# VHH binders against q9y6x5, part 282

Target 1, 379 residues: q9y6x5
Amino acid sequence: LPPKLLLVSFDGFRADYLKNYEFPHLQNFIKEGVLVEHVKNVFITKTFPNHYSIVTGLYEESHGIVANSMYDAVTKKHFSDSNDKDPFWWNEAVPIWVTNQLQENRSSAAAMWPGTDVPIHDTISSYFMNYNSSVSFEERLNNITMWLNNSNPPVTFATLYWEEPDASGHKYGPEDKENMSRVLKKIDDLIGDLVQRLKMLGLWENLNVIITSDHGMTQCSQDRLINLDSCIDHSYYTLIDLSPVAAILPKINRTEVYNKLKNCSPHMNVYLKEDIPNRFYYQHNDRIQPIILVADEGWTIVLNESSQKLGDHGYDNSLPSMHPFLAAHGPAFHKGYKHSTINIVDIYPMMCHILGLKPHPNNGTFGHTKCLLVDQWCI
Short names: E, the ipSAE of ESMFold2; O, the ipSAE of OpenDDE; V2, 0.75 times the mean of E and O plus 0.25 times the DockQ between their complexes.

## First folded at step 13 (VHH)

Design U87 (framework vhh_7uia_1; at its last look DockQ between E and O 0.01; V2 from the best seeds 0.00; counts 0 for: pae E 19.9 > 2, placed apart)
Fold by OpenDDE, look of step 14:
Structure U87 (fold): chain B 379 residues (1-379), chain A 123 residues (1-123)
Amino acid sequence: as target 1 above (379 residues)
Amino acid sequence: QLQLVETGGGLVKPGGSLRLSCVVSGFTFSSYAMAWVRQAPGKELEWVSSISGSGGYTYYEDSVKGRFTISTDNAKNTLYLQMSSLKPEDTAVYYCARHEYKYSGEWTPFDLWGQGTQVTVSS
């Protein structure tokens, strides 16, 4: 039988939640599999970019999903949650479900993973759910497992996405122990449901399952605001993306806009596009705007000093608060093994290996995940 | 036709309780996240509470946490807001509305509103 892989994402699950909260079901999952304690994600540490990096192995500048909100100056197109279905935005890379589906006697399934309801390179997942945040985890899980069990050609790769604990993290902040305990308990229960469902269907022993996330969450405050209106007139620029990384499209001379912003706040770095630090791998794409503003951890860039979030993400990808975790279980993985850290782009070549797929050129390093796999030599 | 109809508002003394209801028609209730929003005299609209379509997750603004409870009855296609320990500052027109959570971490604008129900908290 061909290998099968289920990739699960709980949006905004910060890695250190595992140390600060109780997860009986997830810990049991880890005990029977492997854990990577910290996954260094890609800059910007946002949902669309990082989910696409997981399934392409590429940095944002390479796969072209450079933010949750984008603007292309040539076509004058906009990308956002309400406008994410144009293949134009996704076609700069080939996600793994497309690669998988183009193989003989294989198909892919998806439950609301970003980009899975869009035809990419004229290929859409054989089975997918349109994004709807109101659809229960149970319904998503039921569809995914049904497709894994009953499809022809067989589903060999599937994705499952869930919006928590991101939504609650934004609302309550990650440091709210009372509310986040409640939310994270529910997440653990969902993991329990997942495992139970797989066991009931006889999939547990043969299905490889990865549980991960796209980013963490940092605590924000009304006392840590950067008001751009105090530094520059709104008529001088178009805001493409706001916080914590603002994308600025100047309406006047770029240098003049830069000079007005460069000293706006001691808690914000201002970069011309060509001066963006190399470590971000966030320069070589036309969709990156001429000026970006990067707020320090926990600071929020605002207009008119208005903000409703107590938690946010999108900051420097070297910050531990931005890091998710990765856990995995199945025939391809060791049991009871813990690893310190990998890069999020490393997941792609690992998944390709598990599925027997030839990976497209990518930024991942397969060597970083060898210790997780039973068929590899761990050095 | 799509419709939201609020009921349950009224006059109550400080410390009292009210239960608001919102009956949904024209769409599947569980397919949308539902919210309560209020507007006090001379003030802007204020989000109060939301509940996920599945009913598994609830969200509250800080000022009403511990006092208000949002819930649903799918069989009755009805959204509820149980209000307790009411304060004069809770005086407002209360609206039910629907919205959705996005990948970006934002909520969609409310695309459907009820007519509102008046809640007055006064001694």
Scores: ipSAE 0.683, ipTM 0.870, lowest interface PAE 0.8, mean pLDDT 95
Fold by ESMFold2-Fast, scan of step 13:
Structure U87 (fold): chain B 379 residues (1-379), chain A 123 residues (1-123)
Amino acid sequence: as target 1 above (379 residues)
Amino acid sequence: QLQLVETGGGLVKPGGSLRLSCVVSGFTFSSYAMAWVRQAPGKELEWVSSISGSGGYTYYEDSVKGRFTISTDNAKNTLYLQMSSLKPEDTAVYYCARHEYKYSGEWTPFDLWGQGTQVTVSS
């Protein structure tokens, strides 16, 4: 009877939404479980990188998913939404569902977590759904619970990904109280549905459930734009990623491109790769470009055009607006315990411990999550 | 073949109502997000509203919120835009369009468009 874990992500769920809006279903979940108020994510604070960090326990420079759009200088391959199925991009790390399947003949199930529809080290999630943003939360939940209850070998690790509140955060911005209130209420109702479904199926008492997110969201504005075309001509570089972290591949001398960009705006920092702050852990990978531009919070980098985004993420991971939360419930977790902060890379070794898996080398520290667990000494 | 066909446009007085319909063929519309996009004379395209293929999430441009309602009928393969309290500023060609949300946190550009239906709000 191996332990079971369901990992749920609500994309772009900024930690302080919990303080500014009512979440009756999530609060009931937390009352009998644990809450980590802030999770310090990895840089850059984007969806693909942080979702892969949760399941590998690695910084982006180590797991290789360094952005949502990437270029590998060694192989000259490009990564974008149109080619995210190439295992090449995902093979620099071993995600937890692969480890789970390779130890003790266990199964994994996935409803659209990034990477789960890709064979990684020749291993794909035992059960998975191809990514489709239009598939309802209910359908994803129905498949996950069916697989948790009716699989042989047993599903011991399951993941469920939902695009909100990220999609609405981009569209309306996190300061739009009316629209965000409506979206967050729907999410809370989905959490209520999740708990009720697990109770109805007899899974609730014996299943460990983690609800978390990959990043937060900050308010943007048409008054806070950085126009790269005002500083440098397109003939001088190839643009690999744009905003709020721009990845620049020079077509001419790197120093000349750097000199054209360094005074472009007082609202962005321009780094040569070797000068990227050590605290970002964003330097030692061929997919990190020779010049990186980092916009200040709330500023959008554009190419002589307006931006329709009223919210964005990707900014400095020290910013509280970029931080998600983590809530958990189940036999492995204390009841009614609140913890201030963990690092997002700490989630992986904690999950390996819960599942009885030997973790691959990782950047997480198990000691940071010990106080959440009933079988650990918290002092 | 993939096709979007809009109907329901016409002339209406300020404060009036219209319902636009978009009949979808050649794909399962529940598998895609659907949108209404408008273009006023001499202006650029303006996104109006989107709905997830599941119908669970709806999104609106601020100027139409509370006045317009987007909905789907899966049995009829039809997308609707119920417009009320219409203003002269709502005068535009209204297009039905298909898009999707990507893992990267971005909505895709519209990849399939209808031919448009004219809405004119005047006295």
Scores: ipSAE 0.505, ipTM 0.788, lowest interface PAE 2.6, mean pLDDT 91
Fold by ESMFold2, look of step 14:
Structure U87 (fold): chain B 379 residues (1-379), chain A 123 residues (1-123)
Amino acid sequence: as target 1 above (379 residues)
Amino acid sequence: QLQLVETGGGLVKPGGSLRLSCVVSGFTFSSYAMAWVRQAPGKELEWVSSISGSGGYTYYEDSVKGRFTISTDNAKNTLYLQMSSLKPEDTAVYYCARHEYKYSGEWTPFDLWGQGTQVTVSS
């Protein structure tokens, strides 16, 4: 039978939550499979960019989803909650579910992974749910398992997305042990339900399952605000994205805007596009604005004196607080193996290998994940 | 001139304490994650502990957790390692090292090293 893969994301699941909180169900999943303790994600460490990097194997500059809020100066298009379904934004890459279902005798299914309800290159996931955050995890799982069991051609690749612990991480901050313990216990229960459902349906022994995330979370504070209006008149620029990486489109001479911003705060780096550090791989796309502002960890760029967030992400991708984990179980994976780290772009070529797909050109390295797989020479 | 200078090593009995210092010059201290790395006689280099450039996040190798504490004094450009409950297996040359980025952890390359300070734990 053809190999099958379920890719699951719990948004904002910081890698060290595994060490600091109790996860009986997730730990049992890991014990029977593999763990990558830290996944180095892509800059900026935001939701849409990193979910698309997982499924394309590309840096943000290469796949074109460079932030959660974007502007294209040539077409005058804005990417936002109300305009995230325009294929224009997504068409700079080919995600794995498109490649999968274009092979004969295969289909793909999706429960709310970013981009799966968009017709990318005129191709949409064979089975999908339109994004709606009010739909329960149980309903998402029920649809995915129904499609895995009852579809012709068979569903060989499926995705499942859940908004926690990201939403609670923003609300409480990762250092609120009481509230985060409660939230993370609920997530572990959902992982238990996932495994139980797969066992009840006879899928568990022959389905490969990856549980991962897009980024972590860092603690913020009302004591760590950068007030942008104190440094520059809002009439001199258009604000494309605010925090913790601000995207600045000058309305006046770019050098004048840069000079007004460069000494705004010692807790913020100000980059002209050409001066963005090469290690970010974040320069070579027109959607990256002429000036970006990168706040230090735990600092928030605001237009007013306060922020409602106690936790945030989007910071420098070298920060361990920004890194998720990856766990996997199934016939393709070893049992009881732990690996220290991979790059998030490495997940794509590994998934293509498991599914027998030819990967598109990408930034991942298959060799980084060989030790996770039973059919590979580990050294 | 970029420089890391370690001090505070010496001989100590098992169960004793030492404080290592690393004075930094030639770069903005808070812009980089910093680490302690050790090498026992005849062994490979072993990462011990790292601290983020902000000072807000600390990381420890499993065998030193609860015994060692990494910290910084940004006013003095100084990194510290407070070592307690020392064991004979902690005997090593201890190096101060700079991670390439603000990131801290064992997988991150180091691009600047001190000359090391000897710690010997012996009855």
Scores: ipSAE 0.000, ipTM 0.136, lowest interface PAE 19.9, mean pLDDT 89
ESMFold2 (binder alone), look of step 14: mean pLDDT 82; pTM 0.847

Design U88 (framework vhh_7uia_1)
Fold by ESMFold2-Fast, scan of step 13:
Structure U88 (fold): chain B 379 residues (1-379), chain A 123 residues (1-123)
Amino acid sequence: as target 1 above (379 residues)
Amino acid sequence: QLQLVETGGGLVKPGGSLRLSCVVSGFTFSSYAMAWVRQAPGKELEWVSSISGSGGYTYYEDSVKGRFTISTDNAKNTLYLQMSSLKPEDTAVYYCARTDYKYSGEWTPFDLWGQGTQVTVSS
């Protein structure tokens, strides 16, 4: 009968945590599945952009979720909390749950993956939960497993999102081994709970499970702040996004704003939109602002003197600290196979292949994930 | 003319409950995200909770999850923070703030602040 896939995200799970902490449950999962040690995410290395890239296979300039805070210069719309469910922001791409529901007449289920509570191209996930951070992992898991077993048409694609270790990474910083050890042990226990639940329900041997993340985390400090107020007055620009990638909308001549910012800090790169490095694939969208500031790793851009952040992400996607991992288990995957690197946009065409879906045009390369799959010849 | 006014602070015993209110005037409440930010004695500002203008999304700092509930009454232009199972560590001045979008522990700039209301958790 139809193949099934559960996609799980632990927000902000930096790849090298796997080498520095013990994960007995995750290691048991990997032993009988596959591990990709590094996933090179898209720029900017933020939650909404990268979660949408995983499920669309597109760079941010192509899928339109270019930051967690956005302004569209053509329509004059602002992505704020009052517009967080406006389909306008999400309609530049077709996520996999929409493709799953429309191509195969199958159901999708979602426990809080970004975008799943929004009707995209007039299609919302068949089963979903509105985002609420207070809902436990157990409640999310209970709903997902219930929907996987008790749906008509059958749920063939399911997603589950969890906020940790991102929230703790921000609060403590990734170098706080004492606090991060505690947080990561809890996550490993949740992975153990997930596997046990799937085994008890008879799903484990026939369900494909992917465990991944959207980005990593780097250590920040009160000694590494860039104060924009020292460079330019607030009256000259509108701030669309702040740190570590600031999105600047000039209220005066763009060149004048650029000149005030370009020499502000040796720890920040200032780009006119057309000069943003091609390797970022972060240029061809009306929601990308005329001037972008990119802080060096571990530096925080502020308007006020202090920042509460001891860890952050959003930095250059070439930085290993920004990279998550991918682990997978199930009938589609080899057992005990380890792979070094894939691009985060490669996940989408791989998932489409597993589910038997025709992918929408995307920036991923199926060839990069072939070695993970039992039905493919690894060249 | 733009104003945020917090009320509902006070002295409570550990394990007690308290509800903070923030009355908004001078702007359309549902057009903005709103947050609660606190400052404990001798410490820096700490974000506590945020709610979207639609009320569809809520966000909490880990130490308050399951104990605090953020909500809005758009007809009254009022933001609430229902606090339960209060701990001495929750002692702080609580500020209502207007903000941009926030997701999964990521911070955005706060552009309008209330004067704050004192919450003291002690015997």
Scores: ipSAE 0.000, ipTM 0.453, lowest interface PAE 12.0, mean pLDDT 89

Design U89 (framework vhh_7uia_1)
Fold by ESMFold2-Fast, scan of step 13:
Structure U89 (fold): chain B 379 residues (1-379), chain A 123 residues (1-123)
Amino acid sequence: as target 1 above (379 residues)
Amino acid sequence: QLQLVETGGGLVKPGGSLRLSCVVSGFTFSSYAMAWVRQAPGKELEWVSSISGSGGYTYYEDSVKGRFTISTDNAKNTLYLQMSSLKPEDTAVYYCARTQYKYSGEWTPFDLWGQGTQVTVSS
């Protein structure tokens, strides 16, 4: 009886892959649903920050997950994306699964969405899987569909995370048409499996399904490296995050470190924290370091070494290569509607509307997603 | 308890083929990414190929793309490397190794290794 929503993320699914490859299963999903061609993500265009922005509707400076590697200047704590389970890092926001469990007599379920295996404001997803990258899509799907069918209180919000095409994008680079074609065809087949499983279990007609991603991917090269060791000695700073956005914590005067870095490379912008462009919404948080380095698209920051990555992300969020897409199907959504662009923070208030939840204050604009919904007018 | 056992190495002529096998025990490798890593005499370890999950996705070093194929048989707990069009520079000890992918797009260090199997490509 209550509305249900499954939110699916294919990590690193660059929006223009949809134009360059065939997706018969995804296209059939879209034909009976909606497509947003570009989603403008938040800066920095990394996995943890953007996945948390999707479920909170907040910019990174507001929700506190400002990178995949972080240092908090006030508490002196360090964060690594290697399964750091300290709620401290996640407690600056309230994600939708927590709101779902606290506002209504409803359950949430999660197959490895970032943050779902952490108690946030003393609330953990009702059903969840601990992160393990090698657990198959099939097993994640089996658990999610079991929980959607066999829970009391009912699971009304479920999440499913998959590492591809991000892993292959890093290994091969997005310009490797042969390997990326194979990878993307496999993802389309997984989308087909998802739809078939939901139909077989009688879930399809009453379930809202969103398929999206956190960021895109751009081509990197051994010919496009920025060696920090050529500009500054390691004794002058502590490195909190490296590439393509480096987070620098000075051990000496900040101005001296800045002066050593500011002319290091023509392919990197160096910002004092207060000079970070306002359009990034990446300034007002203790976890944002005193100096931030932002590499140009396709350039990799290194410490006197080669890089094995042929593709990467984290770059300026205005770059189309960093943008994912959003597709959705279900009773809340129009059929056969295409929309140009939304902001990634707009997904949260839309999902709250679908589930009948009161959203926490957020940076999204519900008006941007109205045209996707059957119970709303575009005008 | 945890063990990787490699077989299938040997002497082959240039242009020849070999199939390496790695039998795992003490864990189900469908829960881990598996890799082949080689070491030529007097050289550093070089990653060759990886496979994630139950044979879902495969990755190759550039010099072996199109010549080597990594695969798994989950029912037999066995990882394979089918090597074709072998070159003298492929001569190395080949190791089976275990790894995991992180949310950050990085692979964890290899935490479990086999004993290695010698591949020699010589006329």
Scores: ipSAE 0.105, ipTM 0.598, lowest interface PAE 5.3, mean pLDDT 90

Design U9 (framework vhh_7uia_1)
Fold by ESMFold2-Fast, scan of step 13:
Structure U9 (fold): chain B 379 residues (1-379), chain A 123 residues (1-123)
Amino acid sequence: as target 1 above (379 residues)
Amino acid sequence: QLQLVETGGGLVKPGGSLRLSCVVSGFTFSSYAMAWVRQAPGKELEWVSSISSSGGYTYYEDSVKGRFTISTDNAKNTLYLQMSSLKPEDTAVYYCARTEYKYSGEWTPFDLWGQGTQVTVSS
């Protein structure tokens, strides 16, 4: 039988939530599987970019989803929710469901993972659900498990996306222990439901399951605002993305715009595109704007207004608050093994190995995930 | 003029249903994401639901998921909120707002608001 893999994302699940809250169902999953305590995500630490990095193994400058809001300088196209189904934005990479469908007679299934409702290189996930947040976790799970059991060609790769704890992290902030405790308990119960459904359907023993996330969350405050309007007039630039990484397209001389911004706030770094730190791997793409502003952790860039966000992400990917975790269980994985850190781009080549697929060229290093796998040596 | 006008509020019993409507004028409706935001007596504004300009994505606050459905009719420049299985906790003034949609439910600035419509769930 070909190997099967279910990839599950709980959006915005900060790694240290595992240390500060109780997760009985997730802990039982980990006890018989593996845990990577920190996953170093890609910059910028946003939902669309990091979800696409997980399934392509590429940095944002390479896969082309460089933000949740984008402008392409060559084609003059704008990425918004209206353009999220335009293949143009997604075609700079080949995600794993496309690789899975094209290399062997296999199917893929998707419950709302970003990009799975878009034809990429003329290939869409064999089974998919259009994004609709009103659809329950249970309905997403029921569709995925039905497709895993009742498909021809067989579904060997399946994805499941859930919006929490990101939405609540933004609303309450990660330091609201009372509200975050309730939210995280509900997520743990959903993990319990997931495991129980897979067991009842006879899938559990032969299915590889990865539970991960795209980023973490940090506390924001009305006391930590950077008012961009106090430093530069709107007539000098077009704003492509605002906070916490602002993407600036100058309407006048770039150096003049840079000079107006560079002293705007001690809590923001201002970069010309060529000066963006190499460690970000955020430079070589036409969708990265000529000037990028990077706010310090917990600071919000605003346009002469108050921010109601109590939590946010998008910050420097070296910050532990931005890091998710990875837990996995199944025949490919060791039992009871804990690993400290991997890069989020390492997930793709590991998944390709589990599925027996030849990975497309990518930025991940298979050696970083070897210790998780029963068929590999980790010394 | 840029204007949002909400209708459809009223008094209902727990378990009941209501459909709220918001008619927009003065801008290209299909170019903007739209939201429903509510304010219960003595409480802060609470975001309820958002819909993208394409209609391809919808977002809901956890307490209303599975009970409320947001939709648009671009030909009528109208935003709807279908509310079912109403609870006393849903009692609030409901506002429609123009917004910028963000995937995963990231909070979004609201730059234009309606006048509100009162929903009262009695019991």
Scores: ipSAE 0.007, ipTM 0.421, lowest interface PAE 9.7, mean pLDDT 89

Design U90 (framework vhh_7uia_1)
Fold by ESMFold2-Fast, scan of step 13:
Structure U90 (fold): chain B 379 residues (1-379), chain A 123 residues (1-123)
Amino acid sequence: as target 1 above (379 residues)
Amino acid sequence: QLQLVETGGGLVKPGGSLRLSCVVSGFTFSSYAMAWVRQAPGKELEWVSSISGSGGYTYYEDSVKGRFTISTDNAKNTLYLQMSSLKPEDTAVYYCARTTYKYSGEWTPFDLWGQGTQVTVSS
């Protein structure tokens, strides 16, 4: 029987939530599996970029999904939700479901993971659901488990995406213990439902399951706003993305725009593209704009308006508040092992190893995940 | 001329239903994500729902999930919000807004707004 893997993402699940709230179902999952306490994600710490990094093992400058809103300087195309199904935006990398389908003649299944309803290099996930936030976790799980048991060629790689706790993190902020406790308890119950369903269907003992997230969340405030309109007039630039990383396309001389912005706020760093810190790996792509503004943690860039979000992400990927976790269970994984940290790009080569796939060139290091795996020597 | 015109608001009893419409003109409708944002009396703006220009992706604030449905008719350049099981706390001015990227609980840059339509839920 070929190895099978289910990759589950709970959007915006900050790593330290595990220490500050009770997760009885997740803790039972971890007891007989592995836990990575911190996953260092890629910059910018946003949903589309990091979800694509998980399944490609690439930095954003390499896979091309560099933000949730993008402009390509060479082709003059704009990326918005209406363009998310244009293969152009996704074709700079090969995600694991494409490799799975082409390399081993196996099927892939997807419940709303970003990119899975797009033909990437002329290959779309064998089974998929179009994104609709109204579709319950139960319905997504029912489809995934049906496809895992009843497909030919067999489904060996499956993904499941859930938008919480990100939506509530934005609405309430991560410091709202009462509301976040309620949301996180509900997520733990969904993890319990997942495990129960897999056991009921006879999948649990032979399926590798990874539970992870794309980023964390930090507290924002109406007292921590950067009003971009106070520093520069709209006639000088086109705004490609706003907060907490603003992408600026100058309509006039780049140096003039930079000079108007560089002293705008003590809570924002202003970079010419070539001066973006090397540690971000956020420079070598036509979709990265000539000037980038990076807000300090908890600060929101606005256009002469108040922000309704009490939590946000997208900030510097060195910040612990931006880090998710990774938990895993199954025949490939040790039982009761805890690991401190891995890079989010390391997940892809680990998953390729579990599935017996040859990974495409990537930025991950297989050695960083060896200690999680029963068939590997970790020194 | 770029404009958004909302209609369909009014007075409704708790448990009732309303359909809001937003007619868009002056741009390629399918090239932009669209949103509904509301403001209750004396409160800040609250995002309610967003839809991609393709109609393939929809997003909802938790308090409205299962009760509200966002949709588009690209041939009519019209955005809709079907509201069901209305509660007094849904009382607000509802604004149609244009945005340039996916919204899943994130604050997005809204570069074009309608004038709003009043929804009042009371006995």
Scores: ipSAE 0.005, ipTM 0.353, lowest interface PAE 11.0, mean pLDDT 88

